VH-VL binders against TBC1 domain family member 23 (TBC1D23). Designs and how they scored, part 10

Target 1, 182 residues: TBC1 domain family member 23 (TBC1D23), of Gallus gallus (Chicken) (q5f415r38to219)
Amino acid sequence: QLPADLRAKVWKIALNVVGKGDSLASWDGCLDLPEQSIIHKDCQELIDRLSVPEDEKSVLLLDIESVITFYCKSRNVKYSSCLGWIHLLRPLVHLRLPRSDLYNCFYAIMNKYIPRDCFLKGRPFHLFRLLLQYHEPELCSFLDTKKMTPDSYALNWLGSLFSYYCSTEVTQAIWDGYLQQA
Below, E stands for the ipSAE of ESMFold2; O stands for the ipSAE of OpenDDE; V2 stands for 0.75 times the mean of E and O plus 0.25 times the DockQ between their complexes.

## First folded at step 4 (VH-VL; framework fv_praluzatamab)

Design p1 (from pr9 with light chain H31Y N58Y; at its last look DockQ between E and O 0.08; V2 from the best seeds 0.00; counts 0 for: pae E 15.8 > 2, placed apart)
Fold by ESMFold2, look of step 4:
Structure p1 (fold): chain C 182 residues (1-182), chain A 121 residues (1-121), chain B 112 residues (1-112)
Amino acid sequence: as target 1 above (182 residues)
Amino acid sequence: QITLKESGPTLVKPTQTLTLTCTFSGFSLSTSGVGVGWIRQPPGKALEWLANIYWDDDKHYSPSLKSRLTITKDTSKNQVVLTITNVDPVDTATYYCARIRDYGDYVFDYWGQGTLVTVSS
Amino acid sequence: DIVMTQSPLSLPVTPGEPASISCRSSQSLLYSNGYNYLYWYLQKPGQSPQLLIYLGSYRASGVPDRFSGSGSGTDFTLKISRVEAEDVGVYYCMQGTHWPYTFGQGTKLEIK
């Protein structure tokens, strides 16, 4: 497990986002997607689970909603709750990153684990399952009962299971181990 | 805004080499998981895939045309070039370039307007 | 090469009514990683194709929820729950599980 205060720095290094610029600098910040109310609701639900002072929640909410909105606009993707991005964002939010770093980390995760066409190229579920067999065998047994999902949703499925069965600290420890192996 | 545009000759004689350029904006081939493909459509017929090129310079060609096709990219110019050698009237088609992104989540999610190339003896 | 067979090839519809298009592949599109690499495109009259459905069942960005894809292995279906005038055009399925990519013949959806 990584010490909690070092975790943010290690994750930025592992995701190769140290020194990356602010991708949102040229964006007007407009939260006007047709699905924006869904994005807002999902972000609010995530924030409500955090033990953070109420005045800090509104800033964090805006950061998360902006990251999702900008990603959807820049990638021309329609947001849906079933994509499970909230589950991928949860361990990143606990790192208390500035908005620009949060976006860069989220972007790196999404791009690093995107499946390639026609054949398996770097599918993260099989690598992650190998890590689970070494570190968390009870979770590995449970995951064997689930049906396979598309590669673009593999992290979503894993994130959902971790959130359902694991504390945030255990979830972060699993991600720490996974990123160190990559 | 994501855009792609095909350019090249509209009329080519048999046996010549056809060179088509795809110029795009709003995305980059330096981004991991991104690629560009070429598809053609003979008049009144179905779509036919020709070739793909990816950010890491990985390339795939239609096997029936592979000996005649070359695909290259210039990431700094946001361009992809397709070359078809020894053209024949059966190569008459509208040629499209299209984007691949997110490691194949979306295959051909944005297309150019297409360019009609006529091969006439 | 994998043969993609669409039916029907011509589909006249009344606006407001549902429509269904079948796509069958000569081999399974289920890859060893558990995904079906099947895609649906719409080519409206005089326009370039546009992506509707990816990986068999997932809607592309900006595509209305009246479009849905289903199926696995060799049999796939595109459904339009309520056809609108803007849905007119030729629909193609394409497989990306096996090289080379291959398209179906197209299904022309027209207003009756």
Scores: ipSAE 0.000, ipTM 0.449, lowest interface PAE 15.8, mean pLDDT 78
Fold by OpenDDE, look of step 4:
Structure p1 (fold): chain C 182 residues (1-182), chain A 121 residues (1-121), chain B 112 residues (1-112)
Amino acid sequence: as target 1 above (182 residues)
Amino acid sequence: QITLKESGPTLVKPTQTLTLTCTFSGFSLSTSGVGVGWIRQPPGKALEWLANIYWDDDKHYSPSLKSRLTITKDTSKNQVVLTITNVDPVDTATYYCARIRDYGDYVFDYWGQGTLVTVSS
Amino acid sequence: DIVMTQSPLSLPVTPGEPASISCRSSQSLLYSNGYNYLYWYLQKPGQSPQLLIYLGSYRASGVPDRFSGSGSGTDFTLKISRVEAEDVGVYYCMQGTHWPYTFGQGTKLEIK
């Protein structure tokens, strides 16, 4: 486990975001997605769960919401609560990064560690099933009999980079090791 | 703008095969996570799910009607076709096709206007 | 199949008053990802169903804030804080957690 004061630096290096510019600098800052209310709600809930001074909550909320909104706009993807992006952001938010770094880290994690189409019935889970069938055929067969597809049990693992079931502290410890191995 | 429209015969005789086509625009079944479903509603009755088809050609059917249902897609034409074999007067209903939103939340977010199909001798 | 039970089936309401509809599932709708794939639809007279609430508690785009969904597991509730004339129709809950998808019986909301 990394010292708390070094975690931000090490993670930025590991994610290769050191020296990256501010992707949001030219953005108009408009929070106007069709699903903006949901984004706002989920971001607020995240902040409410954090031990953040009251006077800093508004700024942090704006930063997080901006990161998600810009990500959606720039990548032409939609936000859904079921994707679990909040779980990915939670450890990053604890680093108290500038908005630019927060986005860069989030972007890097999404691109490097979260497979594309990581949602229910997503292609990654079809592939996962094939891999399971190859490596653990008996288990795969068993799960099939139970009508348990990989997304039914693995989405929370893969989609959150293993943060879904873990506290922030545990997640940090996991990510400390995992990111440095990359 | 997303739109769906159901087309097919409005009158079918018992034991015949009903073929319904859903033509849509504003989205593509080549997009990951997207699907189209069929839902029917007998006059004055509740909604009943029939079948789903997804971008990856994954198909799901109502178990009670599975033996009679076939759902297919033509991505190039933006069409989904539902066939129901051996129809019975009990199959009289308004049939809707609806888009299944991507990202795996399974939401029927856009619906066609529906087409009333009457099964009668 | 999952049985969805709505109550009441008929809901006469005076405009401006609140309304509440219950939807109960025969099995838990809570999926492994922590969400309930429960949806609320409104079918206005002579129209197609329209989405109101998804994942139990999230309002669809364009849905007024007077609508709210709550609940988890097997018990869900749709609330309208103040009913308007335009809210008349049949409300359906639907579950998408388990195959096959199943709908409730519908709740007909009428203005007194």
Scores: ipSAE 0.037, ipTM 0.671, lowest interface PAE 4.3, mean pLDDT 92
ESMFold2 (binder alone), look of step 4: mean pLDDT 95; pTM 0.961

Design p2 (from pr9 with heavy chain R101T D102W; at its last look DockQ between E and O 0.02; V2 from the best seeds 0.00; counts 0 for: pae O 10.9 > 2, placed apart)
Fold by OpenDDE, look of step 4:
Structure p2 (fold): chain C 182 residues (1-182), chain A 121 residues (1-121), chain B 112 residues (1-112)
Amino acid sequence: as target 1 above (182 residues)
Amino acid sequence: QITLKESGPTLVKPTQTLTLTCTFSGFSLSTSGVGVGWIRQPPGKALEWLANIYWDDDKHYSPSLKSRLTITKDTSKNQVVLTITNVDPVDTATYYCARITWYGDYVFDYWGQGTLVTVSS
Amino acid sequence: DIVMTQSPLSLPVTPGEPASISCRSSQSLLHSNGYNYLYWYLQKPGQSPQLLIYLGSNRASGVPDRFSGSGSGTDFTLKISRVEAEDVGVYYCMQGTHWPYTFGQGTKLEIK
C-alpha cells in the first residue's frame, strides 16, 4: 500500500497521464445531456459520502460532473448509474487532483482497465459466462437456471474496477497494486 | 439503516418446538443475492451456524441438526422463521439472525442483538 | 465438517502493542473461483458479533485500518497493528467455502 501523499503521483505515472494537457480546456462546459439530472444526482451523492468540506463541495461537484459529462460527449456514450463510474471516480477524487488530471486519470482507467461494452448484455459478459462455464460449470448451470447472467452481478465489479463493493481504503490498496503492475 | 431482530420464547421445555422469528429492515429478501442465516451461541461457548435461507428460497442446514431444523421466509413481512423441534437443554443458547449479501461474499455482515433461549424442565 | 482451529485461545495484550491470531482449517478454503471464503468476527463483551474481515483479507465497512487479514488455503491470520481498549472481545474465524459453515473456537483478547 502506498503512502497517501505519494498515491497521486504514483497513480498518475502508472496511468501514464503525467504531462498530459487539459482535455476540457476547449470544451464549452455545457452540462446538458439528456441524463444530466442523473449524473448530477450521482455526483452529489458521491460528494456527500466523502464528507467534503462545505466550501469545497460546489467546485468539486462541478469538476466531477464535468468530467463525466465531457467523457460522455466526447465518446458519444450514455451515462447510467449502473455502470459504476461514480465508484471509479471515488478513489480518484480522494487524490484531490485538478480537473484536468482527474479527467485524464478517469479516461485512462476507462480506456485501459474497463472492458469495452461494459454494460448490461455487453460482450464482456458473454465471454465471462464462457469462462465461468469452463472453470465453474456447475455454478454456471445453476446461474443459468436462475436466469442470472454475469452482467447482473459482475457489471458492478468490472465497471468499477472492483471499487463498487469496497471501501475507499480497500480500493486504494487494490489499485495501488494493480496499477503498478501495468 | 439495516437492522435485524430476533423474537420468540425465552424459555422452552425439553421435547417442545422452538420457533424463532427474525424481523429485519433496510433490505429485502426479494433482492438477488440476499440471504439470512441463523447462528447460535451457548453461554460461554463458540458460535455455531444453524441454517441459511436465500432470496430464491434455497435453504441450507447444519447436518447435525438438519432433522430438527426448518427455515422459512416471508418476504412480504421481511421475516425469517427458524423452528427447532425436540429441543434439549443442550440447545440453550443465544440465537442470532444475520444478513448475507453480495452473492455470499459478505456473509453475516449485519447481526441481530440475539435472543437467549433457555431449555429447562 | 471443516474444523477451524484458532490460536491462541487467550490473548492478553498491552495497549499499543500488536496482536496476531491464527486460524487454520482442516481443508483448503480456496474456492475454484480463486477466493478464500474466510471471515473474521469480533464479539465485544455483551454484544453481537460484528464482521471485521471478509474473503480473508478485506476489511468490512467501518473497520479500522489497524486490522488486517491475510492467508490462503488452510492458514489465515488476523493482525492488529496497535491494540486499543475497544478491541477487547472474542475473535472468531469462520469458513464459508464448504457446507456447513464452521467457526473457530474463538480467541479472547484482553488488556493486560
Scores: ipSAE 0.006, ipTM 0.545, lowest interface PAE 10.9, mean pLDDT 91
Fold by ESMFold2, look of step 4:
Structure p2 (fold): chain C 182 residues (1-182), chain A 121 residues (1-121), chain B 112 residues (1-112)
Amino acid sequence: as target 1 above (182 residues)
Amino acid sequence: QITLKESGPTLVKPTQTLTLTCTFSGFSLSTSGVGVGWIRQPPGKALEWLANIYWDDDKHYSPSLKSRLTITKDTSKNQVVLTITNVDPVDTATYYCARITWYGDYVFDYWGQGTLVTVSS
Amino acid sequence: DIVMTQSPLSLPVTPGEPASISCRSSQSLLHSNGYNYLYWYLQKPGQSPQLLIYLGSNRASGVPDRFSGSGSGTDFTLKISRVEAEDVGVYYCMQGTHWPYTFGQGTKLEIK
């Protein structure tokens, strides 16, 4: 429930990407990975499920494909649909960010906030169950009233499948609450 | 340019506490994402990871040894210290310290020369 | 703990010939960020281990191009295109995807 015009600023601050340069500036923009057709298909499916204007879909598609492609090239990583990257990008798309900011946010999520499996302890499953509740009035303020330590729960939301199971509006509300606690 | 060196006793008796110091150069634990880990190798056996410490004082211990291990750092002296309590002859091994990065691509990319510690009565 | 199984455990080779070492993990090493946290080390006789391959397929600095790593998920391979005398030693794979870090049992490479 953050005002929409503030959400982009808050998320960029929380992800520590304010002032980061354009990582794609030296990239030739070539979408030529061996797995590019898989990347394109997954991006197209994401765009088709969004409620954005039709005249914006082609620009968003190119932005999302470029972000994924550049990440794979610059990080020497092979894309597969099972990695869930499309679902992590979905809440970021609605922020109307320039491609460079979109990449920097995606990179921060992927490399700073998605936990390696072996470092998670405690009750992350309990928090996951609470977030399955849809349209709950208290969800946006839930984390404000809980004294959760950022180091124990900070990464569960970013590494989970929340965007896969929840609507974009609910996912943004959850991320708004989480990022304000981080 | 990056070097690490282990120091400490070469002989200890069972039940004693083993203290090992890693002194390194060419990098600093003031750098975000950088850490130092300890690995040991019993004679004729495979490598076994023991503990890591990172720039932000985050620490990880081998679960099977956690109750006996303590890792600390002194960033200004470029040192990391590993303590193993209540040692037993099965702790006889060559002990290595090595550089690790949390955010980077490298795990144990530079190793010290190792120091052999023998635990015997 | 994740079990890392290497094969073969002993590998005599003729100089100039290729060599291949397999490493299999009991669970997938592919992290959701796209990396396989799999590493290869060589421990030459009387020396400390040295990193050869990081993140499954990337050659560490100063490692000759005759060394290559491949694989994803649970099955990984280290290849040496032409074995040289300096390549003798014990090769270890290690995984860093799952806690705790675990090593394979080693593959001893020897010149025939």
Scores: ipSAE 0.011, ipTM 0.562, lowest interface PAE 8.7, mean pLDDT 78
ESMFold2 (binder alone), look of step 4: mean pLDDT 92; pTM 0.937

Design p3 (from pr9 with light chain G34D H98E; at its last look DockQ between E and O 0.05; V2 from the best seeds 0.00; counts 0 for: pae E 16.3 > 2, placed apart)
Fold by OpenDDE, look of step 4:
Structure p3 (fold): chain C 182 residues (1-182), chain A 121 residues (1-121), chain B 112 residues (1-112)
Amino acid sequence: as target 1 above (182 residues)
Amino acid sequence: QITLKESGPTLVKPTQTLTLTCTFSGFSLSTSGVGVGWIRQPPGKALEWLANIYWDDDKHYSPSLKSRLTITKDTSKNQVVLTITNVDPVDTATYYCARIRDYGDYVFDYWGQGTLVTVSS
Amino acid sequence: DIVMTQSPLSLPVTPGEPASISCRSSQSLLHSNDYNYLYWYLQKPGQSPQLLIYLGSNRASGVPDRFSGSGSGTDFTLKISRVEAEDVGVYYCMQGTEWPYTFGQGTKLEIK
């Protein structure tokens, strides 16, 4: 486990985002996605859970919401609460990074550690099922009988880089090791 | 603008095969996460799900009707076709096609106007 | 199959008054991601169903804030804080957590 004062630096290095520019610099800042209300809600809930001082909430909210909104717009993807992005952001928000770094880290994690199409009925979960069938055929058969596909139990694992079920402290410890092994 | 429209015969005889076509615009079944479903509603009755088809050609059918249902897609034409074999008067209903929203849930967010199909001798 | 049970089936309401519809599922609709795959639809007279609430508590686009969804597991509620004439129709809950998708019986909301 890294010292708290070094975590930001080490994670930025591990994610290879040191020296990256501000991707949001040329963005108009418009928070106008069809699902914006949901994004806003989830970001607000994250802030509330973090017990951020009242005078800092508005700025942090804008930063987080901007990061998600810009990501969605630039990647042409939809936001859904089910994807667990808020859980990915939680450890990053604790680093108290500038918005530019927050986005870069978030982007890097999404690109490097989260499988493509990591949503319900996504391709990764089909592959996961095949792997399960090969390595644990009896278990796979049992789960099939129960109509339990991997996305029904593993989406929150993979989509959040294992942060969904973990406290921020535990997640930080996990990520300290995991990111440095890459 | 997303739109869906059901088309097909409005009157069929018992034991015949009913073929319904859903023509849509504003979205594509080549997009990951997108699907189209069929839902029917007998006159004065509740909604009943029939079948779904997705961008990856994955299909799901109502178990009670599975033996009679076939759902297919033509991505190039933006069409989904539902066939129901051996129809019976009990199959009289308004049939709807609806878009399944992409990316994370299975919600029907856009619906066609529906087409009333009467099964009668 | 998951059985969806709505109550009441008929709901006469005076305009301006609140309304509440219950939907109960025969098994839990709670996903491992802690969301409930429960949806509410409104079918206005002579129209197609329209989405009101998705994932139990989220208002669909264009849905007035007087509509709210709550609940978890097997018990869900749709509330209208103040009923308007345009709210007349049949309300359906639907589960999307397990095949086959199943709907409730519908609740017919009418103006007294």
Scores: ipSAE 0.220, ipTM 0.766, lowest interface PAE 2.3, mean pLDDT 93
Fold by ESMFold2, look of step 4:
Structure p3 (fold): chain C 182 residues (1-182), chain A 121 residues (1-121), chain B 112 residues (1-112)
Amino acid sequence: as target 1 above (182 residues)
Amino acid sequence: QITLKESGPTLVKPTQTLTLTCTFSGFSLSTSGVGVGWIRQPPGKALEWLANIYWDDDKHYSPSLKSRLTITKDTSKNQVVLTITNVDPVDTATYYCARIRDYGDYVFDYWGQGTLVTVSS
Amino acid sequence: DIVMTQSPLSLPVTPGEPASISCRSSQSLLHSNDYNYLYWYLQKPGQSPQLLIYLGSNRASGVPDRFSGSGSGTDFTLKISRVEAEDVGVYYCMQGTEWPYTFGQGTKLEIK
């Protein structure tokens, strides 16, 4: 797929976030949502599995938790672990983006490529199903017989299969293929 | 080549049910991100959206008309059907079907020729 | 419902000169993903509508580059840099931001 050094630049272009401003610039930085302990726990679990120096983990934890918290506050959305946001963030975190770019990429995926209202389905999840059917047709057929929508299994499937059985490099390669089609 | 064509009655009496069929070619509703919508245009007036249906059978209706509208699809026949119950002379219009693609980035990028339906006694 | 207001409603033009059509929405069409779900269509005499501009500023396939869309939020403009005789017809804007989809009243472009 993409060379690692170039991947961050290509993803920012494909997500149309190059040159976008710092959305967090006026935010007070308070991590005080009622569900904040759940957000912290999920972010800590993600950080614990990263292959980065220990002295960088605390900064990265703050970045990830700030992105989730600010998104919930600005969009008036209640966080829960089953939303699968950690699965979307994991490949982005390995790009080592500044917090503002991390937020802009996360926001673009959440709002541009996931359904924007009830008649539109997210392009990322249907593309994920097409890639899964091409590479893992038996599993795709099994999920179809259980009447599971691409949205319901795409987020959890990325977390369950790729985070436990695949390297971050493989997960990023799948996203590289997906984003190039957009 | 992408084409859509509307078919159905040209004259309908008040209180009857109007059934319109959109038959299309050059694309399929099995393709992710694709949909078909219905739009009408009363003579000399602006366009009015009626309903959409998508590849995954997601459906949406104009709120002012939703109690009277039903949209369905037959993917194997490349058809979408719109039903309007209890028609009235205000429903006299040219009815169009049109394609939606790429998860709604392109809305109504190809239109049928339209079919004029007159509601009168 | 989001009300779409076009101006002018009638636009006589001299061939070769520019034309501009305004479309204003009663609320912002800018989605949180930074797209404006605003579309422009041309209905030539006796024909069905055709898509000119999608997502505020992008030309549809086969649309000449003399057509351009601009604007954001509530104020949008369709410009024709050099009007040709084949550009006559009624221009509609439409919002796809929320249900129901709504069209402007139309702008009839005619050759003087």
Scores: ipSAE 0.000, ipTM 0.470, lowest interface PAE 16.3, mean pLDDT 78
ESMFold2 (binder alone), look of step 4: mean pLDDT 94; pTM 0.959

Design p4 (from pr9 with heavy chain T31D H60Y, light chain T97R; at its last look DockQ between E and O 0.07; V2 from the best seeds 0.00; counts 0 for: pae E 6.4 > 2, placed apart)
Fold by ESMFold2, look of step 4:
Structure p4 (fold): chain C 182 residues (1-182), chain A 121 residues (1-121), chain B 112 residues (1-112)
Amino acid sequence: as target 1 above (182 residues)
Amino acid sequence: QITLKESGPTLVKPTQTLTLTCTFSGFSLSDSGVGVGWIRQPPGKALEWLANIYWDDDKYYSPSLKSRLTITKDTSKNQVVLTITNVDPVDTATYYCARIRDYGDYVFDYWGQGTLVTVSS
Amino acid sequence: DIVMTQSPLSLPVTPGEPASISCRSSQSLLHSNGYNYLYWYLQKPGQSPQLLIYLGSNRASGVPDRFSGSGSGTDFTLKISRVEAEDVGVYYCMQGRHWPYTFGQGTKLEIK
């Protein structure tokens, strides 16, 4: 039930990114990684699945590609499609956040809320699973039978849940409830 | 400056409980994402992980030893304690404590000097 | 448990020459955040281990740039571009990606 602009503010508060600066402010903006064509292709595929006006797609594509490219450069990591980052970006893109907020939310989910090393300690991933189990126990049980690493499991939980329900509005409503509980 | 130091007995008899204390300074287990782990090294052999404890009191034990290990912390004293029950000569090793930081991105970035424990009748 | 296999186990090196140590894991160490949770430690004679490389390729503080880590997934390499006398010791790789933490067997680097 949250209005769209209030939803973006709630997500930023729940992810503890309110007041975070613009991490991209000093970046030169160059999209020149060796794997840049792979990044571009995956971002284009994400944009193609969105229901947004055509004139907004090019700006959004640049934002998403910039976020991924800057994350890879600043964190010294190499992008590949198998990392599953598109699953996280899809619901964030629907919030229509500025590029700096998009990056801060992406970073927060990737590094604070998805398990890092060999432990399943993503705060508050366990609460999210409990909420899903209460509302959709059959889907939760099915996802539990998949043999996945904790980080891939969290990404697939998020992506599969959003894909199962299809509607962006329904997906954002579920996220609003989850983030308010966390 | 960050330091860790192991303390405990140097000689323990078989079947006894070995208690080791890690006392550290320059960081706190009240800091999010911080942990302390224990690693041992039998003389002339490779390193072997034993247990971790984190700022939120979550604990993890090596599966091969989990029935014999207990790890605890006292955040206000900057101490972590490891106990190993029912020791045997195969438990003879140098025991190290080491820091974990940033939710496991930096694993064992600072180590204590180690303490040699000999298990012998 | 993930098996970490180092090669060679003994590495005599002439001072000033390069050295290379291989570490292979039985499963991929690549995390969804893009890092490989692989670590390299050096244990100098009579000393505690020290962290050299974290997250696959990042040098720890104070580590000379003649040390470099590379690789991704299951195959990793530590290289020393020109070995110095202070580099003598046993090198261990460790993985933090899969429960539980596991170390390689060690590679003893010695000056010939």
Scores: ipSAE 0.044, ipTM 0.640, lowest interface PAE 6.4, mean pLDDT 81
Fold by OpenDDE, look of step 4:
Structure p4 (fold): chain C 182 residues (1-182), chain A 121 residues (1-121), chain B 112 residues (1-112)
Amino acid sequence: as target 1 above (182 residues)
Amino acid sequence: QITLKESGPTLVKPTQTLTLTCTFSGFSLSDSGVGVGWIRQPPGKALEWLANIYWDDDKYYSPSLKSRLTITKDTSKNQVVLTITNVDPVDTATYYCARIRDYGDYVFDYWGQGTLVTVSS
Amino acid sequence: DIVMTQSPLSLPVTPGEPASISCRSSQSLLHSNGYNYLYWYLQKPGQSPQLLIYLGSNRASGVPDRFSGSGSGTDFTLKISRVEAEDVGVYYCMQGRHWPYTFGQGTKLEIK
């Protein structure tokens, strides 16, 4: 486990985002997606769970909401609560990064560590099933009899980079090791 | 702009086969996470799900109607076809096709206007 | 099949007053991902159903904030804080957690 004061630096290096520019610099800052209310809600819930001074909450809210909104707009993807992006952001938010770094880290994690189409019936889970069938055929068969596809139990694992079921501290410890192995 | 439109016969005789076509725009069934479903509603009654088809050609049917239902897609034409064999007056209903939303929530977020199909001798 | 039970089936409401519709499922709609696959639809007279709430508590795009969904597991509620004339129609809950998808009986909201 990394010392708290070094975590931000090490993670930025591991994610290869050091020296990256501000992707949001030219953005107009408009928070006007069709699902903006949901984004706002989820971001607010995240902040409410954090030990952040009250006077800093509004700024932090704007930052994380901007990160998600810009990500959606720039990539032409729709936000959904079930995607678990808030869980990914939680450890990053604890780093108290500038908005630019927060986005860069989030972007990097989404691209490097989260499989494409990581949702129910997504292709990654089909592949996961094949892997399971190969490595653990009896288990796979058992799960099939129960009509339990990998997305039924692994979506939260893969979609959140294992942060969904873990506290921030545990997640940090996991990510400390995982990101440095990349 | 996402739109769906149902087409097919509005009158069918009992025992015949009903073929309905859903033509849509604004999305493609080649896109990951996208699907199309059929839902029907008898006059004055509740909604009933019939079948889903997804971009990967995965299909789901109502168990009670499975033996009579066939759902197919033509990605190049942006069409989904539902076939119901051996129709009965009980199959009289407004039939809707709807898009299944992306990104795992898989809700019917866009609906066609519906087409009323009457099964009568 | 999952049985969806709505109550009440008829809901006369005075404009400006709140409304509440209950939806119960015969089995839990909670997925391992932590979300309930319960949806609320409104079918206005002569129109197709339109999505109001997805995953139990999320308002669809364009849905006014006077609509809210709550609940988990087998018990769900749709609330309208202040009913408007445009809210008239039949409300359906739907479960998408288990095959086959199933709808409630519908709740007809009318203005008194």
Scores: ipSAE 0.024, ipTM 0.679, lowest interface PAE 3.3, mean pLDDT 93
ESMFold2 (binder alone), look of step 4: mean pLDDT 95; pTM 0.959

